# VH-VL binders against q0aze0: the designs that were tried, part 509

Target 1, 268 residues: q0aze0
Amino acid sequence: MKIILVNNRFKENTEKKAQEIAGQLSALNVEVIIDNGLDEPYAGTVDFIMVLGGDGTMLRAARRYGQRAIPVLGVNMGTVGFLSNIEINELAEYLPLILREEYSLEARMMLEVAVFQQQSLLTRVFCLNELLLRSNSPRMLSFALEISGQKLEPYRGDGLIVSTTTGSTAYSLSAGGPIADPQLDAFIVTPVASHIINKRPLVVSPEREISLHLLEEREAIIGIDGQIKMDFGAENRVLIKRAPHPLLMVNLKAKPFFTSIDRSLQRQ
Key: E = the ipSAE of ESMFold2; O = the ipSAE of OpenDDE; V2 = 0.75 times the mean of E and O plus 0.25 times the DockQ between their complexes.

## First folded at step 25 (VH-VL)

Design TB1 (framework fv_bermekimab; at its last fold request DockQ between E and O 0.91; V2 from the best seeds 0.88)
Fold by ESMFold2, fold request of step 26:
Structure TB1 (fold): chain C 268 residues (1-268), chain A 123 residues (1-123), chain B 107 residues (1-107)
Amino acid sequence: as target 1 above (268 residues)
Amino acid sequence: QVQLVESGGGVVQPGRSLRLSCTASGFTFSSFNVHWVRQAPGKGLEWVAAITYEGSNTYYAESVKGRFTISRDNSKNILFLQMDSLRLEDTAVYYCAKDRIYYSHAFYGMDVWGQGTLVTFSS
Amino acid sequence: DIQMTQSPSSVSASVGDRVTITCRASQGIKSWLNWYQQKPGKAPKLLIYAAKFRQSGVPSRFSGSGSGSDFTLTISSLQPEDFATYYCQQDNNRPLTFGGGTKVEHK
């Protein structure tokens, strides 16, 4: 069995704990790859991914490995989030179940985001929470939103968020979007607050293709899961669709979304 | 140099068929939606048909639906208009035109036009 | 189909004049209206897209405004090269439709 341990190299406690867990797993003849974010994603075949840390570390793991249909377990290291399943002090209790593959999986929709410049692909990324388009200057943006070949009224404002249902509790919520049940597949399209916001949030079928481009040159940026940032101008266009594979989140301990939602939101 | 060049116009008998071609150069043809637009002598512009960049969707003006077929060959950078059951009111200069936004399933304005090819009729 | 009505059908003007052309859609088309210029014997040229944004290379004396059903093209100070026919065209709905044109001619 081969397992990737994902941690955050800037958090010493996660790095030490990853080393401890790697030692324990090696003693059980489990091959362990540590991914602390410094090196390129591990390219070989893997059976399981364990994420040590909070939601941010899970977002990086999802971008790196989410399209491989590999079970991903979130292990909380202190701060309760939306994406961890067990606490670090419970890992020993659950480790036998992990090794016997006695757990269920919850599928979470991901976005496939393709950003172009003059018809050339700049990047393609798969993300769990959202794509943000926003102004990078005092001036408002004017931009077009196209949903499966249908053009909405041009947007004017600070920007737009296209999120998954999992992302509905992240930046989309702060911008006024609805909380969505993460078991639903959908896009949530949320205008970013400004002096004047002329559109309400939209909930859109996951079968749609969404695209964005500026109607005039402005300084803008694209943000992805709050962790990737790139410049965006009048020669750029972004295409967004449902990723081919969902993130497969491991469920060892029941964490009912609706009974815990207030606690999780307070930690944001 | 972004260019569109129409060909295949000429004199035809009513009820017959004609195929127009539009050769594209200087841009990535397969990335853009393209249109046919016609203009009868001394008259205004009339949109005829459009096809999406990958060829998956086609759209027609009601006046030509069922008689005209738009198609494209992205490997050769050619747009076609097959014109069947031609009528006298189809007399026009036919332009091909490129839509301005790449990788789109909508239309955002025609930013590059050919010089047109004339279709007219004999008795 | 959306009918596009331009007015006036023609206008006589002198160099330096302010010229205003209107375009009305038979139903709402949001801001998805384009303006084209055409000189005799030439292909049309895109001037304005999405009601108000100038295409690259179009002089600032051309401006567009409006949304919904009513749109305006304004030439703030007519130049000799601006004598031409102007067309509006909607791309909110399929089929796409043009207005009937407005000929701007010198007195």
Scores: ipSAE 0.845, ipTM 0.931, lowest interface PAE 0.8, mean pLDDT 91
Fold by OpenDDE, fold request of step 26:
Structure TB1 (fold): chain C 268 residues (1-268), chain A 123 residues (1-123), chain B 107 residues (1-107)
Amino acid sequence: as target 1 above (268 residues)
Amino acid sequence: QVQLVESGGGVVQPGRSLRLSCTASGFTFSSFNVHWVRQAPGKGLEWVAAITYEGSNTYYAESVKGRFTISRDNSKNILFLQMDSLRLEDTAVYYCAKDRIYYSHAFYGMDVWGQGTLVTFSS
Amino acid sequence: DIQMTQSPSSVSASVGDRVTITCRASQGIKSWLNWYQQKPGKAPKLLIYAAKFRQSGVPSRFSGSGSGSDFTLTISSLQPEDFATYYCQQDNNRPLTFGGGTKVEHK
């Protein structure tokens, strides 16, 4: 068995723990690769990914490895979030199950985000939570939202979020989006400070495609999962669709989503 | 230099066929929806047909539906308009135009036009 | 089909004048209205897209307004090069449709 441990190099506690766990796994004749984000993603084949940290680390792991159809386990390191399944102090208890591959998988939809400049592809990213278009100035944006070739009324506001259902409890929630069942595949399109008061978010079929472009030149940015940032202008377009692959999240411990929402949200 | 150049216009007899061409240069032709728009002498503009950038969808005005066929060859940067069963009311300058926004299945205005090619009829 | 009605059909004006052209759609088209300028013997030129946004290179004296069914093109101070025919065009629905045009001519 070969396992990738994903941690955050900027958090010393996760690095130390990753090394400790690596030692334990090695003693059990498991090959271990540690990915702290410093290097490029490991290109070799692996059987399991263990994410040590919080939601941010999971998002990075998803972007780096989500397309490989590898089971990904979130191990919480004392943070509040929605993407971890077990706590670090529970790892020893569940390790035998992991090694025996006695766990269930939950498929989570990811986004495929393509950003273009003058018909040229600038970047293509798979992400678990959301794509954000927002103003980089105090001025509002005017932009076009297109869904499967259908043109909506031009938007005017600070920006727009296109989120997965997994991402519904992330930035989309802060912007007034609905809380969505992670078991459901859908896009959530949430306006950010629209000039139209109480402009409602849209829940869109995962079979549809979404595109955004500015209607006038303004300073804007594209954000992906709060970790990738790039400038976005009038000559750019972003195309969003369901990724061809879901993230396979490991479910070792029952963690009822809806019963934990109040607790999790109150701590944020 | 972004440009479209129409050709194939001329004098034709009613009931006959004519094929117009529009050659694109200076931009990625295959990334844009394109249109045919015509203008009868001394009259206004009339949208005739459109084809998506991939060529997968075509749209026609009712006045030409069943008689005209819009097509494209992205490898050669050429737009075509096959006009069959031509009528006197088809007399016009025919313009080709590109849509403003690339990689879209919707239309957002025509920002580049050719100079047009004239189609007239002999008695 | 969506019918586009322009008014007036023609307008006589002088250099420096404020010129207003209106376009009405037979049904709501949101903001998906374009304005074109055409000079004699020339191809049309895109002036305004999405009701109010100027195409690159278009002078600031041209402005568009409106949404839904009623739209307006305004030339704040007419210049000699602005004498032409103007057309509105909707692309909210297929088939695409043009207005009848408005000729701006010398007084």
Scores: ipSAE 0.903, ipTM 0.955, lowest interface PAE 0.5, mean pLDDT 95
ESMFold2, look of step 25: ipSAE 0.826; ipTM 0.924
ESMFold2 (binder alone), look of step 25: mean pLDDT 94; pTM 0.961
OpenDDE, look of step 25: ipSAE 0.895; ipTM 0.946
ESMFold2, fold request of step 26: ipSAE 0.842, 0.842; ipTM 0.930, 0.930
ESMFold2 (binder alone), fold request of step 26: mean pLDDT 94, 94, 94; pTM 0.961, 0.961, 0.961
OpenDDE, fold request of step 26: ipSAE 0.903, 0.903; ipTM 0.954, 0.953

Design TB10 (framework fv_bermekimab; at its last look DockQ between E and O 0.93; V2 from the best seeds 0.87)
Fold by ESMFold2, look of step 25:
Order: structure tokens, then sequence, then C-alpha cells
Structure TB10 (fold): chain C 268 residues (1-268), chain A 123 residues (1-123), chain B 107 residues (1-107)
């Protein structure tokens, strides 16, 4: 059995804990690869991914491994988030179930984001929460939103968020978007500080193709899951689709979304 | 830098067929939607047809629907207009034009035009 | 089909004059309207897209405004090279449609 342990290198406690857990797993004849974010993602075949940390560490794991159709378990090491399933002090209790593969999986839609300069692909990234387009100056943006060949009224404002339902409780919520059931597959399109009153958040079929481009030159930024950013200008376009594979999240403990939603929002 | 050159215009008889070509150079033809637009002598512009960059969708003005067929060969950088069942009112200069936005299934304005090819009729 | 109505059909003007051309759509087209310039014997040239944004290389004396169904093109100080015919064109709906044109002529 081969497992990837994903941790946050900027938190000494998580690094020490990851090495401790790797030792425990090795003693059980489990081969362990530690991914602290410094190296290229492990390229070989693995059976399971264990994420040690909060939602931010899970977002990085999803971006690196989410398209591989491998079970991913979130293990909380502090503040309860939306993406962890068990606490670190419960890991020993659940480890036998992990090793026997006695758990269920919950599929979470991801975004496929392609950013172009002119006609050349700059990057293709898969993300769990959202893409953000925002102004990088005091001036507002004017930009076009196209949904499967249909043009909306041009947007004017600070930017736009395109999120998954999982991302509905992240930046989209702060910008006025709805809380969505993660079992739904959808895009949630949320304006950021729109200067046009009629621009409401949109809930869009996951089968749609979404694209953005600026209508005039402005300093702008594309952000991915709040963790990757790049400059965006009038020569760029971004195309957004549902990713080919969902993130497969492991369920060891029952954690009903609706029962826990208020507590999870308070702790995020 | 970018260029579109139409060809295939000429004098035809009503009811016959004609195929127009538009050769593209200086840009990545396969990334852009393209259009045919016509202008009768002394008259205004009339949009005729468009085809998306990958060739998956075609659109026509009502006046030519069922008679004209737009197509493209992205390997040769050529746009075509097959004009069947020609009528006297099809007399015009025919322009090909490039849409301004790449990898789109919508239209955002025609930023590069050819110089046109004339289609006329003999009696 | 969306009918685009331009006014006036022609304008006589002198170099330095302010020229305003209007375009009305038969139904709402949001801000998805373009303006083109055409000189005799030449292909059209894109001036304005999305109602108000100038195409690269177009002089700042050209400006567009409007949304919904009513749009204007303004030339703030007419130059000798601006004597031409101007067309509006919507790309909100398929099929795409042009206005009838406005010929700007010197007095």
Amino acid sequence: as target 1 above (268 residues)
Amino acid sequence: QVQLVESGGGVVQPGRSLRLSCTASGFTFSSFNVHWVRQAPGKGLEWVAAITYEGSNTYYAESVKGRFTISRDNSKNILFLQMDSLRLEDTAVYYCAKDRIYYSHAFYGMDVWGQGTLVTFSS
Amino acid sequence: DIQMTQSPSSVSASVGDRVTITCRASQGIKSWLNWYQQKPGKAPKLLIYAASFRQKGVPSRFSGSGSGSDFTLTISSLQPEDFATYYCQQDNNRPLTFGGGTKVEHK
C-alpha cells in the first residue's frame, strides 16, 4: 500500500506530525511519500492520499492530485474546516479502516482553468474552490463573460468569482454568493463589487463552458483557490470547464453538511 | 500584418452555383471565428454567414439560409462560401472577415477584412 | 432578426465639426454594438466594439456610447480622412445585422 502524506511546510507542527505519522505507517509496512509542497508532485501510482492540515492544505492536494481518482482524506490539525473528515487525535482509531479500505467516498466537482496569452496556453490548472478575476489597481475592470457562446451584459466592477459548489462557502460567500450543497455539480458565478445593480450571482450547469476577457487594458489578477496568482491583461483569456475527474473525498465519520454548516462557517 | 484575400467571384447566370474562397495569412486562422459579409452596389453592408473557429457551428442570414453553405479548412487556412441557387439580389461584393476574439463561440466584432470579390450576373 | 436603424442617412460637415450618428435596435441588445467606417472602394474598418471601446489604432476623437437599444457614435473634431460611411452592427443576437449606414460628406 502506498500513501502520500500532504502537509504544510510553513507549519513546523504539521511537518513534525507528518514525519511521526510516516513512521507509524512504515511500521505497518505502508510505503509513505511526504509532499510538503517543495518537490514536484509524486508521479507514481498511489492508493491513498492523507492531508494533514486545514482547508488550505486540502486545496493544494486537490490541485496536485485531484485528477488522479485517488481517495483523499482530510485530517484536521487545528481549526475545523469544510474539507476535513477526522481529527488528528482520531487517526489511530480510524487507521485500521483506512488500511482495509473500509470507507465511503464523496465526489466533489473541480474546475479546469486554462489561461491564454493571445492564442498560446500559459497554464492549465485544476482547482477545488474558485477562480477569481480582480482588479490590481484603484480602477474598475470592464470585462466580458461568455457562457457556452452566450454573452452577458459586460461587467464593470472589481472582478468576478467562478466557483464550484464546494467553493460556495469560500470567497464566493464573502462576495454575496449562495451557500450550495456540495453534492450538487454547478458553477457559481459571483460578481465582486459590481457597479451595475442588475448583476446577481448565477448558478450555472456544470456542462457549460465559461470564458472571461477584458474589454479594455487594465491591471488585473487571476487567482486560483486563493493560492496561485498571475497577471491578467487585455491580451489574455481564461476558459473554465468542469474538470474531467472530481476530487474523491474519504468519509470515515458521518459529517452531515446541513447539521454542521453553522459550526464550520464559524471555525473557518 | 494579418491578411484575408477573397477569390472566386465573377459573372454567373441566375440559378447557377459559385464557390468563394478566402485565404488567411499572418495569424492563427484556426483560433478565430470568421464571417462572410456582402454589399450590393451602392448599398449598405449585409452580414451573410459565420462559422466558429473549430468549424462546429454555422450561422446564416435568413436571405441565404438553405442556399449558401459556409465551411472552413483549418489545415489550409481557407474559408469557403458555397453559393447555390443564385438570385439576382445576390449581386454584391463579398467580404470575408475575422472576428476579434480567439477561442470563442460568440462574436465580438470583425477586426480584419479582405478587399472583397465581386459577384454579378449576366442576362 | 434585429433591425438596426441609423440616423441620419447623411451628414454634410466641415473639418473641425462635431459629428453625432445614432443607431437604434428593434429590441434590446445590451451593449453588444459595433461601429465600422468604410471609405469608397475599400473594406470596412472596425472603430468601436461593445458600444464604447475603441479598437486598437483608432483615434481618440471617435467615441461610442449607449446601451440597450439606443447608441451613438461621436467624432469630436472631424478630420479630412473621416469623410466616409459609418455603419452600426449588433452581435448580441444571431443573425448579425447592420444599420443602413450614415454618409459623412464635406460641405
Scores: ipSAE 0.812, ipTM 0.921, lowest interface PAE 0.9, mean pLDDT 91
Fold by OpenDDE, look of step 25:
Parts: C-alpha cells; structure tokens; sequence
Structure TB10 (fold): chain C 268 residues (1-268), chain A 123 residues (1-123), chain B 107 residues (1-107)
C-alpha cells in the first residue's frame, strides 16, 4: 500500500504529526509520501490520501489530487470545518480499517474551472468549493452570466460565487447562499452584494455550463477555494462545468451533516 | 489585423443558386460565432443566419429558412452561405460578421464586419 | 419575432447638437441591445453593446441607456464624422432583429 500524507507546512503541528504518522506507517510496510505543498503534486500511483489539518488543507489536496480518483480521508487536527471525517486522536483506532480498505466512499462533485485570455487557455483547475469573481476596487462590476447558452440580465455588484454543494457552507454561505446537501450534485450561484437588494441565489443542474465575463473595462480578480488568486479583466472569460471526476471522500465515521451544521457554524 | 472578406456575389436569375464565402484573418476564427447580415439597396439591415463557433448549431431568419444554408470550415477560416431558390427580394449586399464574445453559444453583438458582397438579379 | 422600432427615422442636426435616438422592442429583451453606426457605402460599426457599454475605441460622446423594452442612444455633442445611419439590434432572442434605422443628417 502507498499513502500520501497531505499537511500544511505553515502549520508546525501538522508537519510534526505527518512525520510521526509516516514513521508508524513505514513500520507497517506502507510506503509513505509527505506532501506539505512545497513541491509539485506526486505524480506516481497511490492507493490512499490522508489529509492532516482543516478544510483549507483538504481543499488544496482536492485540487492537487482530486482528479485521480483516489480515496481521500480528512483527519482533523483541532480545527473547525466540514471536510474532516475523523479526529487525529482517532487515527490509531481506524488505521487497521484503512489498511484493509474497509471503508465507504462519498463522491463529492468538483468544479472544472477554465480561465481564458483572448481565446487562449490560461489555466484549468479542479476545485472542491467555489470560484469567486470579485471587484478589485471600490466600484461595482458589471458582468454577464451565461448558463447553457442562456443570457441572464447583466449582473451589477461586487461579484459572484459559483459553488459546489460542498462549498455551500463556505464563502457562498457568508454571501447569503443556501446550505446544500453535500450528497446533491448542483451548482450554487450566489451574488455578492448585488445592486438588486433581493437578488436570489440560483441552484443550477450539474449538467449545465456556466460562463462569466466582464462587460466593462474594470479590475477584477478570480478566486478559487480562497487559495488561488488571479487577475481578471475584460479580455478574460471563465467557463465552469462539473468536473469529470468527483472527489472520493472516505467515510470511516458517520458524521450526520444536518445535525452538525449548528455546531460547525457556531465555531466559525 | 482582424478582417473578414466576402466573395461570391454577382448577378443571378431567379430560382438559381449562389454560394457566398467569407474569409477570416487576424483572429481565431474557430472561437467565434459568425453571422450573415444583408442590406437591400436603400434599406435597413436584416439578420440572415448565424452559426456557432463549433458549427454544431445554425440559425436562420424565417425569410430564408429552407432556402439558405450557413456552414463553416474552421480549418480554412471560411464561412459559407449557400443560397438556393433565390428570389428578387434576396437582392442585397451580404455582410459576414463575427460575434464579440468567444466560446459562447449566445450572441453579444457583432464587432467585426466584412466589406460586403452584392447579389443582384437579371430579368 | 421581436420587432424593433426606432424613432425618429431621420433627424436633422448641427455640429455640437445633442442627438437622441430611441429604440423600442415589442417585448422585453433585458439589456441585450446593440447599437451600430453605418456610413454610406461602408459596413456597420458596433458602437454600444449590452445597452450601455461602449465598444473599444468609441468616443465618450456616445452613450446608451435603457433596459427591458425601451432604449436610447445619445450623442452628447455631434461631430462632423457622426453623420450616419444608426441601427439598434437585439440578440436576446432568435431570430436576431434590427431596428429600421435612424439617419442623422446635416441641418
């Protein structure tokens, strides 16, 4: 068995724990690779990914490895979030099940985000939570939203979020989006400070494609999962569709989503 | 320089066929929806047809539906308009134009036009 | 089909004048209206898209406004090169349709 341990190099406790766990796994004849984000994603084949940390680390792991159809386990290390399945102090208990591959998987839809410049592809990214289009100035943006070739009324506001159902409890929620069942595949399109006071979020079929572009020459930015940032202007377009592969999240411990919402949100 | 150049216009008899061409240069032709728009002498503009950037969808004005066929060859950067069963009311300068926005199945205005090619009829 | 009605059909003006052209759609087209300028013997030129946004290179004296079914093109101070015919065009629905045009002439 070959396992990737994903941690955050900026979190000293996760780095230390990754080394400790790596030693334990090695003693059990498991091949271990540690990914702290410093290097490029490991290109070889692996059987399992263990994410040590919080939601941010999981999002990074998802972007780096999510397209590879590898089971991904979130191991919480004292943070509050929605993406971890077990606590670090529970790992020893569940380790035998992991090694025997006795666990269930939950498929979480990801976004495929393509950003273009003058018909050229700048970047293509798979992400678990959301894409954000936002003004880079105190002025509101004017932008076009297109869904499956249908043009909506031009948007005017600070920005727009296109989120997965997984991402519904992230930035979309702060912007007034609905909380969605993570077992549901859908896009959530949430306006950010629209000039229309009652502009409602949209829940969109995952079979549709979404595109955004600015209608004016303004400074804007694209954000992905709150971790990737890039400039976005009038010459750019972003195309969003369902990723071809979901993230396979490992379920070792039952975590009722709806009963845990209040607890998780109160701690944030 | 972004440019569209129409050709194929001329004098034709009613009931006959004519094929117009539009050659694109200076931009990625395959990334844009393109249109035919015509203008009768001394009259206004009339949209005729459009084809999406992939060539998968075509749209026609009712006045030409069933008689005209829009097509494109992205490998050669050429747009075509096959005009069959031509009528006197088809007399016009025919323009090709590109849509403003790339990689869209919707239309957002025509930002580049050709010089046009004239189609007229002999009695 | 959506009918586009322009008014007036022609207007006589002098250099420096404020010129206003209106376009009405037979049904709501949101903001998806474009304005074109055409000079004799030339192809049309895109001036305004999405009702109120100027195409690159278009002088600031040109402005568009409106949404729904009523739209306006305004030339704040007419210049000699602005004498031409102007067309509105909707692309909210297929088939795409043009207005009848407005000719801006010398007074």
Amino acid sequence: as target 1 above (268 residues)
Amino acid sequence: QVQLVESGGGVVQPGRSLRLSCTASGFTFSSFNVHWVRQAPGKGLEWVAAITYEGSNTYYAESVKGRFTISRDNSKNILFLQMDSLRLEDTAVYYCAKDRIYYSHAFYGMDVWGQGTLVTFSS
Amino acid sequence: DIQMTQSPSSVSASVGDRVTITCRASQGIKSWLNWYQQKPGKAPKLLIYAASFRQKGVPSRFSGSGSGSDFTLTISSLQPEDFATYYCQQDNNRPLTFGGGTKVEHK
Scores: ipSAE 0.898, ipTM 0.949, lowest interface PAE 0.5, mean pLDDT 95
ESMFold2 (binder alone), look of step 25: mean pLDDT 94; pTM 0.962

Design TB11 (framework fv_bermekimab; at its last fold request DockQ between E and O 0.91; V2 from the best seeds 0.88)
Fold by ESMFold2, look of step 25:
Structure TB11 (fold): chain C 268 residues (1-268), chain A 123 residues (1-123), chain B 107 residues (1-107)
Amino acid sequence: as target 1 above (268 residues)
Amino acid sequence: QVQLVESGGGVVQPGRSLRLSCTASGFTFSSFNVHWVRQAPGKGLEWVAAISYEGSNKYYAESVKGRFTISRDNSKNILFLQMDSLRLEDTAVYYCAKDRIYYSHAFYGMDVWGQGTLVTFSS
Amino acid sequence: DIQMTQSPSSVSASVGDRVTITCRASQGIKSWLNWYQQKPGKAPKLLIYAASFRQSGVPSRFSGSGSGSDFTLTISSLQPEDFATYYCQQDNNRPLTFGGGTKVEHK
C-alpha cells in the first residue's frame, strides 16, 4: 500500500506530525510519500491520500491529485473547516479501517480551468472551490460571460466568481452567493460588485461550458482557489468545464454538513 | 497580415449550383467562427450562414435554409459555401468574415472580411 | 428573426459636423450590437462591438451607446474619410441581422 501525506511546510506542527505518522506507517510496511509543497506532485501510483491540515492544504491536494480518482482524507490539525473528516487525535482509531479500505467516498465536483493567450494555452488547472476574475486597479472591468454559447448582458463591475458547490462557502458566499449542498454538481456564478442592475448569482448545470473575456483592456487577474494568481488582459480567455473526475473524499466519521454550518463558517 | 480571399463566384443559371471558397491566412483559422455575408447590388448587408470553429455547429438565414450548406476544412484553412437551387434573388457579392473571439460558440462581431466574390445570373 | 431598423436612411453632412445614426431592434438584444463602416466597392469594416467598444485602430471620434433595443453611433467631428454607409448588426440571437444602412454623404 502506498500513501501520500500532504502537509504545509509553513505549519511546523503539520510537518512534525507528518514525519511521525510516516514513521508509524512505515513500521506497518506502508510506503509513504510526503508532499509538503516543495516538489512536483508525486507521479507514481498511490492508494490513498491523507491531508494533514486545514481547508487550504486540502485545496492544494485537490489541485495536485484530485483527477487521479484516489481517496483523499482530511485530517484536522486544530482549526475545523469544511473539508476535514476526522481529528488528528482520532487517526489511530481509524487507521485500521483506512488500511482495510473500509470507508465510504463522497464525490465533490471540481472545475477544469483553461487559460489562453492569443489562442495559445497558458495553463490548465483543476480546482475545488472557485475561479475568480477581478480588477487589479480602481477601474471597473467590462467583460463577457458565455454559457454554452449563450451570451448574457455584458458584466461591468469588480469581477466574477465561478465556483463549485464545495466552493459556495468560500469567496462566493462573501460576494453574496448561496450556500449550496456540496453533494450537488453545479456551477455557481457570483458577480463581484456589479454595476449592472439585476445581476444575480446563477446556479448552472455542470454540463455547461463557461467562458470569460474582457471587452476592453484593463488590469485584471485570475485567482484559483485563492492560491494561484495570474494576470489577465484583453488577449486572454478562460474556459471552464466540470473536471473529468471529482475529488473522492473519504468519509470515516459522519459529519453532517447542515448541522455544522455555523461552526464551520466561523473559520472563514 | 490577417487575410480572407473568396473565390468561386461567376455567372450561373437559376436552379443550378455553385461552390464558393474562402482561403484564410495569417491567423489560426481553426480557432475562429466564420461567416458568409452577402450584399445584393445597391442593397444592404445580409447575413447568410456561420460555422463554429471546430465545424460542428452550422447556422443559416431562413432565406437559404435547405439550399445552402456551409462547411470548413481546418487542415487547408478553407471555408466553403455550397449553393444549390440558386434563385435570382441570390444575386450578390458574397463575403466571408472572421468572428473576433477565439474558441467561442457565440458571435462577437466580424473583424476581418474578404473583398467578396460576385454571383450573378445569365439573362 | 430580429429586425434592425436604422435611421435616417441618408444624411447630408459637411466635414466637422456631428453625425448621429440610430438603430432600433425589434426586441431586446442586451448590449450585443455592432457597427460597421462600408465604402463603395470595399468590404465592411468593424467599428464598434458590444454597443460601445471601439475596434482596434478606430478613431476616438467614433462612439457607440445604447442597450436593450435602442442604439446610437456618433461621429463627433466628421472627416473626409467618414463619408460611407454605416450598418448596425445584432449578434444576440441567431440568425444574425443587419440594419438597412445609413449613407453619410457630402453636402
Scores: ipSAE 0.827, ipTM 0.926, lowest interface PAE 0.9, mean pLDDT 92
Fold by OpenDDE, fold request of step 26:
Structure TB11 (fold): chain C 268 residues (1-268), chain A 123 residues (1-123), chain B 107 residues (1-107)
Amino acid sequence: as target 1 above (268 residues)
Amino acid sequence: QVQLVESGGGVVQPGRSLRLSCTASGFTFSSFNVHWVRQAPGKGLEWVAAISYEGSNKYYAESVKGRFTISRDNSKNILFLQMDSLRLEDTAVYYCAKDRIYYSHAFYGMDVWGQGTLVTFSS
Amino acid sequence: DIQMTQSPSSVSASVGDRVTITCRASQGIKSWLNWYQQKPGKAPKLLIYAASFRQSGVPSRFSGSGSGSDFTLTISSLQPEDFATYYCQQDNNRPLTFGGGTKVEHK
């Protein structure tokens, strides 16, 4: 068995714990790769991914490995979030189940985000939470939203979020989007400070395709999962689809989503 | 450097067929929806047909449905308009034009036009 | 089909004049209206897209406004090269449809 431990190099406790766990797993004849985000993703075949930290670390793990259909376990290390399944102090208890592959999987829809410049592909990214278009100046953006070839009224505002249902409890929520059942596949399109009063978010079928482009030359940025940032101008387009493969999240412990919303949203 | 050049126009008899061509250069032709627009002498503009950048979707004005066929060869950067069962009211300068936005199944205005090719009839 | 009614059909103006052309759609087309300029013997040129955005290279004296069904093209100060015919065009619905055109002539 080969396992990747994903931690956050900027969180010393996760680094230390990763080393400790690596030692334990090695003693059990498990091959371990530690990924702290500094190097390129491990290209070899692995059987399991253990994410040590919070939601941010999970998002990075998803972007790096989510397309490979590998079970991903979130191990919370003292943070409040939605993407961890067990606590670090529970790992010893569940480790035998992990090694025997006795766990359930929950498929979470991911986004396929393609950013173009002058008909050339700049980047293609798979992400778990959301794509954000946002103004990089005090001025509002004017941009076109297209859904499956249908043109909506041009948007005027600070920006727009296209989120998965998993991402509904992330930035989309802060922008006034609905909380969605993570077991449901859908796009959530949430305006960010729209000039149109009470512009409502859209819930869109995962079978549809979404595209965005600016209607005028303005300074804007594309953000992905709050961790990737790139400039976005009038010559750029972003195309969003459902990723061909979902993230396979490991369920070792029951974690009722709706009863945990209050606790999980009390982030400070 | 972006350019569209129409050809194939001429004098025809009613009921005959004519095939127009439009050659694109200076841009990635296969990335854009393209249109045919015509203008009768001394009259306004009339949209005739459009084809998606992939070539899979074709759209026609009611006045030409069943008679005209739009097609494209992306490998050669050429747009075609096959005109069958031509009528006197089809007399016009025919323009090809590209849409502004690439990789879209919607239309966002025509930003590049050819010089046009004239189709007239002998009576 | 969406009918585009353009007014006036012609306008006589002098250099420096403010010229206003209107276009009304038979039904709502959001902001998906384009304006074109055409000079005799030449192909149309895109001026305005999405009702109010100037195409690259278009002088600032050209402006578009409106949404829904009523739209306006304004030339703030007419220049000698602006004498031409102008057309509105909607691409909210298929088939795409043009207005009847407005000829801007010398007074």
Scores: ipSAE 0.903, ipTM 0.954, lowest interface PAE 0.5, mean pLDDT 95
ESMFold2 (binder alone), look of step 25: mean pLDDT 94; pTM 0.961
OpenDDE, look of step 25: ipSAE 0.895; ipTM 0.947
ESMFold2, fold request of step 26: ipSAE 0.824, 0.827, 0.818; ipTM 0.924, 0.926, 0.921
ESMFold2 (binder alone), fold request of step 26: mean pLDDT 94, 94, 94; pTM 0.960, 0.961, 0.960
OpenDDE, fold request of step 26: ipSAE 0.902, 0.902; ipTM 0.954, 0.953

